# Designs tried in a protein design chat: VH-VL binders against Methylated protein MJ0556. Part 13

Target 1, 173 residues: Methylated protein MJ0556, of Methanocaldococcus jannaschii (q57976)
Amino acid sequence: SKFVKLHLVRTLNKYKELQKIRVKDVMISGDVIITTPEKTIKEIFDEMIKHNISGMPVVDDRGVMIGFITLREIRKYMTSHPYLNVGEVMLKNPPYTTADEDIITAFEKMIESNKKLDQLPVINTKYPEKILGKLEGIIFMEDIIKLLYENIIKELKTLVSFYNHNTEIKIKY

## First folded at step 1 (VH-VL)

Design s09 (framework fv_siltartoxatug)
Fold by ESMFold2-Fast, scan of step 1:
Structure s09 (fold): chain C 173 residues (1-173), chain A 122 residues (1-122), chain B 107 residues (1-107)
Amino acid sequence: as target 1 above (173 residues)
Amino acid sequence: QVQLQESGAGLVKPSETLSLTCGVAGGSFSGYYLSWIRQPPGKGLEWIGEIYHSGSTSYNPSLKSRVTISVDTSKSQFSLKLSSVTAADTAVYYCARVPYDYLSGEYAFDIWGQGTLVTVSS
Amino acid sequence: DIQMTQSPSILSASVGDRVTITCRASQSISSWLAWYQQKPGKAPTLVIYDASSLESGVPSRFSGTESGTEFTLTISSLQPDDFATYYCQQYNSYSYTFGQGTKLEIK
């Protein structure tokens, strides 16, 4: 039980440390694949397929994010109007996060989103009510899931394994 | 044309409270962030804090314990109170505005008052 | 707080010169930087916002550039009206911070 107690304390401490991890510690800030509102959805569809991505931030020439375009939105128009501009199809007011937000809150935004995003744009804004701000990066749901697995689930699996082993030993004798 | 104008006592005694008002004329008061900024004689600029028309405030951490900014939308004015003043608080005090449309990325101080000198002296 | 360091503190130049003043942030501020001009006895006035955007009514001889955490304000073909103190300011995060200023004076 000493083992169990130590691993419970360890798991709780790892969760507390996980809550301190900020979006900026996990996000991709260099080589973010972005687009602009004047590009056609055909161009962007081809780029998404080439890079195996399902969405990209839409930025203006100042680097301000003005929207987010997803493969789901593109599919609605590709057959009938492949030359529509990104600005006409993009999600206005998409979900977003900031560099200093914790990764648990960012993850919850992805899950709760009615837009079904696999990623969130990371924007620099002084005002939480503003959807538009300078694009700083992108954070992927898969990267957050990997951290949750490593820090919480793996430790819980270890704890459960040793609990079961101890129970079996007592029953055998 | 929007104009900002500071007013208040130009002389404050050490340990007392410095009180200034900024009047807003010629345009919309609502939707803007309004700031106080100071400049000691011969020195640079220091941001004191800002307020939104709702009363929400943000303060410079180095001054937070002494600063209160408040807004009176009916009079189209906002005010600064700085408590427990010392000679180090002698400065020209400016009020300044950040544009309403933050969607354009314009978070800079586009309109400033003329400034008012406050001297802390016995 | 983000520290803003300006250089030089004093710059002497002649009318017609191209002058450059520099501002360095202690950490990334993206492009969230403004430049202000202040003449003696007057309030500062906005010159450049978002690192490189020219404020309405400001002469085209003023320009701003950025490279990482380094920012510059350039005045091409300096005019008599340009002799003033210039300040950079970051608005990436609360608390807003200003550089210490660069006094541009006539030779």
Scores: ipSAE 0.000, ipTM 0.472, lowest interface PAE 16.3, mean pLDDT 82

Design s10 (framework fv_siltartoxatug)
Fold by ESMFold2-Fast, scan of step 1:
Structure s10 (fold): chain C 173 residues (1-173), chain A 118 residues (1-118), chain B 107 residues (1-107)
Amino acid sequence: as target 1 above (173 residues)
Amino acid sequence: QVQLQESGAGLVKPSETLSLTCGVAGGSISSYYLSWIRQPPGKGLEWIGEIYYSGSTSYNPSLKSRVTISVDTSKSQFSLKLSSVTAADTAVYYCARDWEYSSGFDYWGQGTLVTVSS
Amino acid sequence: DIQMTQSPSILSASVGDRVTITCRASQSISDWLAWYQQKPGKAPTLVIYKASSLESGVPSRFSGTESGTEFTLTISSLQPDDFATYYCQQYYSYPYTFGQGTKLEIK
């Protein structure tokens, strides 16, 4: 069908364009909610609840990301030790992405088998094997999903609807 | 692919200690919280407690005085001990894992029935 | 402890129906809620996490919503494979607590 071919070509072209989109084109670089190792987990718990977030990059006074603190780690200590410092409970080897990585690879890092990340810190690293680098931003899974929906899912939905309509006509006979 | 599997005695006498082990295959435990959850026959789910690979634990307050959860990272397994058992502890016991960022039990063992009777 | 209350306890429906199961938390839990499906003799399986996020491999007919302390699980067009008991679970605060379950059965 020429209709199916046209829409398939459009879907493939949109996917090809999506592969060119890098993390820096989608990430939030201003107003990133971050914390520092000397703050208490009580302070950070209140902030996470207020902003409805489950994690924050932990940065030092140079702007280098030294860890990542999660709501889950904080909850473990809140009743018994609410004044523990962020640096004492943070994850020192967090997952991360870079500004020049493509959004599909970043998305795959978030959803890779057995992982369910809402977000990734975006850091500037000179050496990829070292996770410590200056924090450049944060990329949210929901922003990538919105982009996928607008560029791919809508077109695929149209193709699926066409296929189902043709199948229904055949089944009636 | 990740698989969790419970093992241990299916029959425990009243006042003794229930002991179960969960083996984790096909995935790392280093970034996961590992939980024990039980379900009495015909009833709902009750969370018992969890452990992180570092050995840090959190227990349900209703069971805290009787529960110990431990982890053996070299064997990729974690264990439950529940002391002073009674007939009320008869249940199917499940192990489950929870990734530290998403918090939801994405993989469960098949469950093992533990009956407490004399 | 946070109490999770599900309604209804039993829901009878036919293949092709749209069904909605509700779960209410005794206090605010943000979006820290999961839904599980349990078939007779089997372990529960994760369906929805973070109130509205679909677990990988779960059919798109499943969806979750939140409104304050009220959460819903919707199945848009029931399939035979969907008849099971469904549980909600909050993971906002220790101890984690489950709803009492909703049994979805054939009408």
Scores: ipSAE 0.000, ipTM 0.490, lowest interface PAE 13.4, mean pLDDT 82

Design s11 (framework fv_siltartoxatug)
Fold by ESMFold2-Fast, scan of step 1:
Structure s11 (fold): chain C 173 residues (1-173), chain A 120 residues (1-120), chain B 107 residues (1-107)
Amino acid sequence: as target 1 above (173 residues)
Amino acid sequence: QVQLQESGAGLVKPSETLSLTCGVAGGSFSDYYLSWIRQPPGKGLEWIGEIYHSGSTSYNPSLKSRVTISVDTSKSQFSLKLSSVTAADTAVYYCARGLDSYFYEGMDVWGQGTLVTVSS
Amino acid sequence: DIQMTQSPSILSASVGDRVTITCRASQSISSWLAWYQQKPGKAPTLVIYKASSLESGVPSRFSGTESGTEFTLTISSLQPDDFATYYCQQYNSYPWTFGQGTKLEIK
């Protein structure tokens, strides 16, 4: 019984620790795969397939993010208008996160998004009136899920195993 | 008035790691990108890389395999490490603020520079 | 990488002269070009940013212009304090790159 209580305390403490992990600790900040508004959706579709990604930030010539483009949006036009420019198809006001936001809040933004994003751009927003800002990185949902699995789900499996072992002993003898 | 000041060992042996720190006084780390630039004696300027308070970095590809820039907001400083140095790395090293991509233009404040000599 | 080429490498002039220093980018950088002044033994200081914007505190005799990939820095009437090496820098695309410098010296 002490074991179960100890593991419950550990699981709660681990969840609390996860709330302290910042986007900057998990994000990819170098060599982010990006595009620009003048490229065609055909070009970036090929890039996405090559890199096995479902979205990329759209930046202007100064590296300011002006939008986000996803495979879901590209699919709407790919067959009929493969030469449409990225700027015409992109999400102009995408969800975003910042380097100092916690990973749980970032994960919730991805889940709650009507655009069903597998990733969030990480931007530097110096002025509150500007949703868009300099691109600092990208954070992937799968990287957050891996952290959740390692820290929460594995601990829960341990608790279940201890419970089952104790139950089997009582039934057997 | 914001001031930047470089510090670190002025002599480094070949194959070792060059380590420098830039202290920032009178300003916030949250406001600017912070860069390292070097200048070999009698030569021009070469941009090494930059960092933002978040820890986000960009490096010159010619140096990327050897360079690490880090930030310590609690001490109001950022640092440069350059590994596997040779005589070609002998230069005056400057830290500078600016290049905020969207909101601030150019590098408007520079440290005084520190000479690092690579020799046995 | 974007290459920045300055001309001339050395410019000899007298106090009161109008001088022009040129910088050419190997590809389009829009207006994302800065000019720096460096005196012997000192750090560079920003003079012009965004190709033609005068940095606060810099004398009005300094001006910048752009035409495609060609950029110029002009000093309308040289003062003794203006003799220095001048560098252009593009900040359109990583890595940031500098020109090789133009040394402005007394004739």
Scores: ipSAE 0.000, ipTM 0.467, lowest interface PAE 17.0, mean pLDDT 82

Design s12 (framework fv_siltartoxatug)
Fold by ESMFold2-Fast, scan of step 1:
Structure s12 (fold): chain C 173 residues (1-173), chain A 121 residues (1-121), chain B 107 residues (1-107)
Amino acid sequence: as target 1 above (173 residues)
Amino acid sequence: QVQLQESGAGLVKPSETLSLTCGVAGGSFSGYYLSWIRQPPGKGLEWIGEISHSGSTSYNPSLKSRVTISVDTSKSQFSLKLSSVTAADTAVYYCARTYDFSEGYLWFDPWGQGTLVTVSS
Amino acid sequence: DIQMTQSPSILSASVGDRVTITCRASQSISSYLAWYQQKPGKAPTLVIYDASSLESGVPSRFSGTESGTEFTLTISSLQPDDFATYYCQQYNSYPLTFGQGTKLEIK
């Protein structure tokens, strides 16, 4: 019982620390794999397979993000129209995050997205309601899940294991 | 009171697997976590990983790809396997218990006496 | 990982002295800190847990304090048996990590 109380306090403290982690602390900002509207979906399909990614930001000649293209959307057209341009297939209003947003909110955006995104583009915008902005990076769901696992899920597994052990002892007693 | 004792080969060749066993005497270890901790000669302490009586494990990320900890309740012992060893794995290896779960936090008491494992020829 | 930094690395003192060893965490660990004493050729032994709680059987001259991310171990009147290496250990988050150690030696 005392053990349970201490682990609950630890879990709450770890969650508070997770809420302080910003997207900029976890995101990839160098060597981000990007594309442009003029590329064909066949070209970027090959690129996605090569780099083992399921999506990439679409940028204009100034480096401003104008959309996001996913493997899921590409697959709808690959058999019938492999030479369609990225600009014709891309998500024009993708979910996005900013460098100073917390990772929990970023994670929720991915989970709640009807587009089943594995990542979010990170943009710099003076108008948060608009998708237009300088591309600063990309944040992957798997990197956030790793932090959640290490800080929350492992602690909960310990707590659940303690409860299961105590229940079994009581029954066999 | 519970006593812990490490055993295993003191010499391991580079690239081979280091295998150690910790014997638990003087009581049941149900309700405790059992850990492996190492100390290279002249250096500090490094936590390797832990296992519960039920077999739940946690490993130090720096060693996770090489380490396996297992428990054998019928023999009152738990074991460490560390694969692909190098000279950097030369250390005194300790087994240690976290205090009784009813008392809460994850400090180590008691510790085994430690066993030196040298990685060489 | 949470880094634990101890200071000083070596502390020279005489029997009867009041000595203080410091341990600093790279991030908040609440009170989840233990102190261990290790004599040459021996396993570490627990001295303090939960930052300030004295382990049963440990002399009352040992005490621990905390202030934010800084923790201290104090020995109020040093005895010959107290010359050893001391380690702090955090258990707020995995992996569990130790300080580099402070060697307490005779002047």
Scores: ipSAE 0.000, ipTM 0.436, lowest interface PAE 14.4, mean pLDDT 84

Design s13 (framework fv_siltartoxatug)
Fold by ESMFold2-Fast, scan of step 1:
Formats: C-alpha cells, structure tokens, sequence
Structure s13 (fold): chain C 173 residues (1-173), chain A 120 residues (1-120), chain B 107 residues (1-107)
C-alpha cells in the first residue's frame, strides 16, 4: 500500500540521517568519570554507585587509556577481594570508538561485545603505535538507544500498527 | 635475589611518631606491593598496610587514623609513619614484598625485622 | 574482619613424626590462605600459598589441604629444622589477618 511505502521510505531516510550522526555529537567529553590502575575496586565501586554508572576508563599519567573497568568485573571480586587494584581487574583490551565514527557502528560494537558494555570509551587513534590512545570522551548505550527510538523504532511502531490493522482477518458469519 | 632491609630509630617516646624505612634491593619496586607487618614481643603477626609504587595505599582499619605509608621509587624504598605511639606499639616491625595478582596477597620476601620500643 | 583460629597453640613432636596443624576461618575464604614458618629471632618465611601450593625451595614434606573453612599444614616426616612457629594468613577479604600461631616444640 501507499501508506506502507511512505513509511518504509521515511524509515530508510531516517536511518540515512542517523548514519550521519557521529560519536562526537552524542558523547560526553567534559566531566568524564575516569580512574587510574592503582585505585582499589572498592573505591571505584563506591564511585560507580554514587554516579550511577557501570564503567570507567582507566587512564595513565599522560591521559592515555590503558583499560576499562566495569561494575560486572568488580562484582566478581568485591565480596572476596575489595582491595584489589583497578589495574588487576580491568579489561586491558576493551572495545572503543572514535569521535568521527558513526553512532550505528559504535552501537554495534557495544552489542557484539561479549563483555556486555553499557558504554564505550572514545579515544584518539591517530598514533598508530599506541594500542589504545588518548581518552577524548565516553558514549553511553542509553543515549544511542534514545536516538534509535526517536528516529527508527517510533516510525517502525507506526508501520507495524498499520500492518496489523490492515492484515486483521474479519470475522465471517 | 630480592632483599628488604628495615632501618630507623629503635626507641620512640610515647605520643611521638614512629618512623621506619625499608630499602629494597635485587628486584623491581614498581612491579610489587610493599607491606608493613608488626609483631609485639611473644605475640602474633599484625598487618599494618601496603603501598604500590604509584603511591596507592591500603591500611588496616584499626590503625588507619595513625598510619602513613609512602614510597620513594628513585631510592627504591618505602617508609612507615605511625603517630601518637603508646607502649602497645612496641613490636618488631617487618617490611615485606606482597604478591598482589589475581586474588593472591601473600608475602614472598620479608626484611629481617627491626625492634621498636616505645618507652620514656 | 575474618578471624583465623589456629590449633593447637603448642604442639610437641619428635623427629620423624607426621604432624598436622589446623587453621579455621570464621567465614568462607575459598583457597586464599598462606602458611608461614618463623624460627626464633627470625622473620617469617613463606611455606604454602593458595592453601596447597608449595613455595619454591620449600621441602616436599610440607603440604597444605583445604576442607570448607578448615585448612591444614602437614609435615610428613618432621626434621630438626622444622621446629618453629607456624602462622596461617587469609587473603580473601580486606584487612589481611593472621592466625595466632602454632608453636612446634621438641617432645
């Protein structure tokens, strides 16, 4: 139908516009909550609860990200070893994104990660010999989901509702 | 072979600050946690606290208000300060190197120990 | 804090004996326990770590076992050099804690 075609075209156009949105347009670049490898997981657990976050970039003295610590990893050790250092528990090769990457690719990295990440660190990878790179920000899955909902899911809900209405079998007596 | 050696005053007056230094030779200070442990005469062992080369510290909660541990990586040494001492702080003080990796927190090398007596 | 209770406080034995000393944790510590030997006037030395792992250079007559919250250090055939005080140490939880010690004496 014309209605279905119109909404399909709208959904495709919204997806194309969404693909133009870059990580830098959505990420938090100021007030990023970070930690260092020498802090204890108890300190970091308390900070995560206080700030309502589930992960933090781990950064060295030069501002280079060397790992990522998650609430999930901390939970494994908190009851038994609350004074283990962040450096002992952190993910040393976490998934990451860059400021110029599109948000769909960033979202896919979070979803495909077997580490169940709620966020990705945003780093500068312009130095090829550095394994991780300088921390530029953090992007949260929740912020990407909000954009997906507004631009794609909302439109799809309208299309699905129309489809269900027009495919209903009328009761015959 | 790694060697740890305690040094500092063996006699401290009540209410003053006990200060000890541990020199580390034969191994890297940067790859291990370093601890202070004490033993009152005729009694058992009590963990005081630990430090990493970065300056990160963890202290025994019962002593936390009086204890400061610091590290000097350029001299390959770390130190203990215990304030407001009383006769109960009379003990042999040991420095020890701590394995602190994936759940392990045991002491593989110990200094010889230094007796600190708190007396007027 | 996790309390570590050692028994016996004093153990009298003869050279050649099989001796066992016990350490009990007030709560579960998994296998996160070490044993130290301390000879009179000397610093403690590591004997066993992770409940049952023998430290390099320690004689094979030393062994550690675990059963729930009970940990044992066994010397299969006691030698003169083994008369010392032994301490267990838990490292499962914050504030590392030691047992009160078991003094192994000549019978």
Amino acid sequence: as target 1 above (173 residues)
Amino acid sequence: QVQLQESGAGLVKPSETLSLTCGVAGGSISSYYLSWIRQPPGKGLEWIGEIYYSGSTSYNPSLKSRVTISVDTSKSQFSLKLSSVTAADTAVYYCAREIYSYGDRYFDYWGQGTLVTVSS
Amino acid sequence: DIQMTQSPSILSASVGDRVTITCRASQSISSWLAWYQQKPGKAPTLVIYKASSLESGVPSRFSGTESGTEFTLTISSLQPDDFATYYCQQYNSYSLTFGQGTKLEIK
Scores: ipSAE 0.000, ipTM 0.457, lowest interface PAE 17.5, mean pLDDT 82

Design s14 (framework fv_siltartoxatug)
Fold by ESMFold2-Fast, scan of step 1:
Structure s14 (fold): chain C 173 residues (1-173), chain A 121 residues (1-121), chain B 107 residues (1-107)
Amino acid sequence: as target 1 above (173 residues)
Amino acid sequence: QVQLQESGAGLVKPSETLSLTCGVAGGSFSGYYLSWIRQPPGKGLEWIGEIDHSGSTSYNPSLKSRVTISVDTSKSQFSLKLSSVTAADTAVYYCARGSPYEDLFYGMDVWGQGTLVTVSS
Amino acid sequence: DIQMTQSPSILSASVGDRVTITCRASQSISSWLAWYQQKPGKAPTLVIYDASSLESGVPSRFSGTESGTEFTLTISSLQPDDFATYYCQQYYSYPLTFGQGTKLEIK
């Protein structure tokens, strides 16, 4: 029972460590690839292919994010209407995160989104409940997964080290 | 042209409640954030809190337990109440309009003239 | 809370001078910063918003710049009407916070 208590405590502590990692520690904040509502979907399709990305924040002339455009949405129209403007095709109310939000919450937003996003825009809003705000960065699901993998490997190394130092363990559940 | 004007008692006794009203004339405050700011004599500016037309408030944590801001859209006014005042609350109190919801500009573009409130026995 | 530190606290200058006052945020606030001018006995007035955008009706000699957490307000050719106290203010997060002020006075 002591063993069970110890593992529960360790599990909670590992979760707390993950919650310390914030979006700003993982996001891309410089040279974020963005677009504007007047560009055509053909133009940004070519740009997405060039940069190997599947989505872009859509910003106005003040740097405020007004939407998000994905490769998935663009592909629906590329054959029939390649010259539609980004503003006509973009997601007007995209999910988003903020710099100080933890990466677990950001990851959950990506997973739970019915739009199946590979990334989230990071916006600066005076009120967290407001969707629109100034663009500060972008966070990719791939980068979160890599961080979680590294943390899991650290956990496994710790457990292996513990086992090696306690070769003969006599415990009860 | 929108104008803001503070009104209320200029003298409040220690431990009592400071009460001020800001009247809005010449335009709508719907779609704006309405703030109270204070300035002790010879000192800098301190933000007290804000309210929108729906009554949603945000307060400076240093004052949160003592401060209440309310809005009366039918009278085009919003009010500040600060309880349990001390000499440290002596200041010029300003009301200000800031940040239209639509364009996310958060500066305060219209200010009242300010009203001095002295806390003294 | 985000702390805004202004320097200098007092700046002495002559008409025609280029003056620069600085404001530093204790953390990143993006461009979410305003500058206000306050003349003795008067309410503050908005000069610059969004770090570098000039408020309507404000003379073009005023300008703002940003670099990381450091923000500056510059007056390119100081006029008599510009002698006042200037405050920066962040609106990135609650509570809204002001710098302690820079008093621009005649040399």
Scores: ipSAE 0.000, ipTM 0.466, lowest interface PAE 17.3, mean pLDDT 82

Design s15 (framework fv_siltartoxatug)
Fold by ESMFold2-Fast, scan of step 1:
Structure s15 (fold): chain C 173 residues (1-173), chain A 122 residues (1-122), chain B 107 residues (1-107)
Amino acid sequence: as target 1 above (173 residues)
Amino acid sequence: QVQLQESGAGLVKPSETLSLTCGVAGGSISSYYLSWIRQPPGKGLEWIGEIYHSGSTSYNPSLKSRVTISVDTSKSQFSLKLSSVTAADTAVYYCARDYTYRYGSGDYFDYWGQGTLVTVSS
Amino acid sequence: DIQMTQSPSILSASVGDRVTITCRASQSISSWLAWYQQKPGKAPTLVIYKASSLESGVPSRFSGTESGTEFTLTISSLQPDDFATYYCQQYDSYPLTFGQGTKLEIK
C-alpha cells in the first residue's frame, strides 16, 4: 500500500534523524549531582532520596570520574554497614558514553547493562591517562525514551492503526 | 594560590625554534592540565596546545606539525617548542592552567601567566 | 573547528550603562563557554564559565546567558574598571577556540 510505504519511509527517515542527535544535545551538565569516594553511603543515600536520583558519578578532586555509585548497590549494605565509604561500594568500571555518541547507542548501553542503569555518565575520552576520563555530564534514560516515542513510536502507531482499519474493511465488505 | 610565570628568549630568528618555559608555583602540576595560548599584537587569542603531567598532549591542528609541549614534574614546569618560525609567530605567549576540580566542564583557564612577548625578526 | 563570532567588534558605552556582548558558535557547544576580560598590557582574566557561572571574585554586575548557539555577557551597570576587551571561548571540542574579541570603550 502506498500509505504503508510512505509511513515506513518516514519511520526510516526519523531513525536517521535520531542518529544525528548526540548525547551532548540531551545530557544535563549544569546541575550534575556528584560525590567523592570518602563520603559514607549513608550520606549519599540521604542525598539520593532528597534529589530523587538513583545514581551519581564518583569524582576525584579534579573532576575526573573514578566510578559510579547506584542506589541499588547502596541498598545492599545500608542496613548492615551504613558507614562504608562510597569508594568501597561504587562501580569501578561502569558503562559510560561520550558527548558525540548518538543517543541510540547510549540507550542500548543502559538497556544492556547488567547493573540496570537509569542513567549514564558522559565522559571525555581524550584524557586516556585518567581512570575513566573527565566528567562532562549525565544522560537519563527517561529523556531518551521521550525522544524515541516522539520520533519512532508515534509513526509506528499510525502504521498499526492503518493495518487494523484495513483488516476491518476486508471483513465488513 | 597558583602562580604561572613564562620565561625564554624574546627574540627568535626566522626558521629557528621558539622555546619557552612556564614555571608553576603554589600548587601541584599533577592535579591539572596546562596550556599554551598566544596573542599576536593587536589580535585575538589562539590556543596552541595542552599537556598533562603524564606527558599526554593535545595540539591545535594548525600548529601540530611545528609544536611540541613537554612537562618536567620534578622542576614544576612545562615548556613549549615551536619550530620553523616566521614573522606570523610574533605574539605574546601565555601559559595557563585548565580549571581543576570540575565536572561537566572542559578546558577553560582560571590562572594565567603574565605573558611574554616573542618577536620573530632577523 | 568550531568558529566563535562575537558582536559587536567595538562597543562604545558610558559609565552606568547596561551593556550586552554576544558570541555565536558555528555549531552546538552545549554550555561549554567561558568569558574573559583583558585590559591593555595584561593577561586575560576569567569572568564567566559554563555559560552562566560567575567566577569567584568577579562583581555581581556581570552575568552570562545562553540560548541555543547564542551566548551573551551582560554588565548591568558599567563601571570605569570594566572598559576592556572581552573574549568568549568554547571548550566543547578540540581545538579550543576563541571569539575575535569585543572592545568595550568609552563613548
Scores: ipSAE 0.005, ipTM 0.489, lowest interface PAE 11.4, mean pLDDT 82

Design s16 (framework fv_siltartoxatug)
Fold by ESMFold2-Fast, scan of step 1:
Structure s16 (fold): chain C 173 residues (1-173), chain A 121 residues (1-121), chain B 107 residues (1-107)
Amino acid sequence: as target 1 above (173 residues)
Amino acid sequence: QVQLQESGAGLVKPSETLSLTCGVAGGSFSGYYLSWIRQPPGKGLEWIGEIYYSGSTSYNPSLKSRVTISVDTSKSQFSLKLSSVTAADTAVYYCARSGDYYEFWTGFDYWGQGTLVTVSS
Amino acid sequence: DIQMTQSPSILSASVGDRVTITCRASQSISSYLAWYQQKPGKAPTLVIYKASSLESGVPSRFSGTESGTEFTLTISSLQPDDFATYYCQQYNSYPYTFGQGTKLEIK
């Protein structure tokens, strides 16, 4: 069918275009909510609730990201030790992305992580003196999912709907 | 020339506190993490916790309520206290060193020889 | 916690053999994996760090690879000194976790 071929080609072309989208095209580079290792997890928990976020990059006084703190990690200690420092609870080797990485790879890093991350820090790894790298931004899973929905899932839904309506054999299982 | 060596009582009674010290000789621990790792006889390795030379600690959640790691820079040593011990805590206890680089963590590059601690009446 | 599963638990081999042992993480750990060698009655020693980086002083016959959550340690031509138990360890997140070990023994 011409209709099926058209939508298959459209979906393929949109996926190819999506693979060209880089983290820097989607990330938030201003107003990134960050913290420092000396803050308490109680303070950071309150900030996360206030800003409706589940994670924050942890930076040193130079702006270099040294870790990542999540609500999941904080909740393990909040009842017993609310005054533990962020540096004691943070992920020391968090997953991260770079400005030039494609958004599909960034999305896969979030999905494969067992940390229930809703976002990834974006760092510049080109600084030879920096351990994790200078924080450049943050990319949210929700923004990537929206792009996937608009560019791929919508087209696939249209194609599947057409297939189901026009096939003699309908899959009922 | 960097050497780590565990010391402490080899026999601890049930419900008592296991106390071990790791002496560091021949090298600096400034900028290093020191971990405690244990191995029950004939079994695998279990990470207990780590301390940065400045005193910041991280513990295995399975042991967190019972474990305390501390550092004494003046004596070039680190210590482990594990409270309320049972027969399940019988193991060879190792101290081990690693670098302070989050991105370039090099694993545990130096280990003590290990000390057997038996929990028995 | 991240579970590290090694296979096989026991590997029998002869001197000169190419041997490969595998370590699988229950979730992504990037490249933050180390391999240790432990001989009977002795402390473990570091062989590979960051999945594929050879520790200083370790013979070049040792190598590490990664593919997703699966990691391998390969010894290209087994020597008598290589018979030992090998452990993988992830250091991507707390708590650090080890595999159960692979005992490399003489066939």
Scores: ipSAE 0.000, ipTM 0.442, lowest interface PAE 19.5, mean pLDDT 82

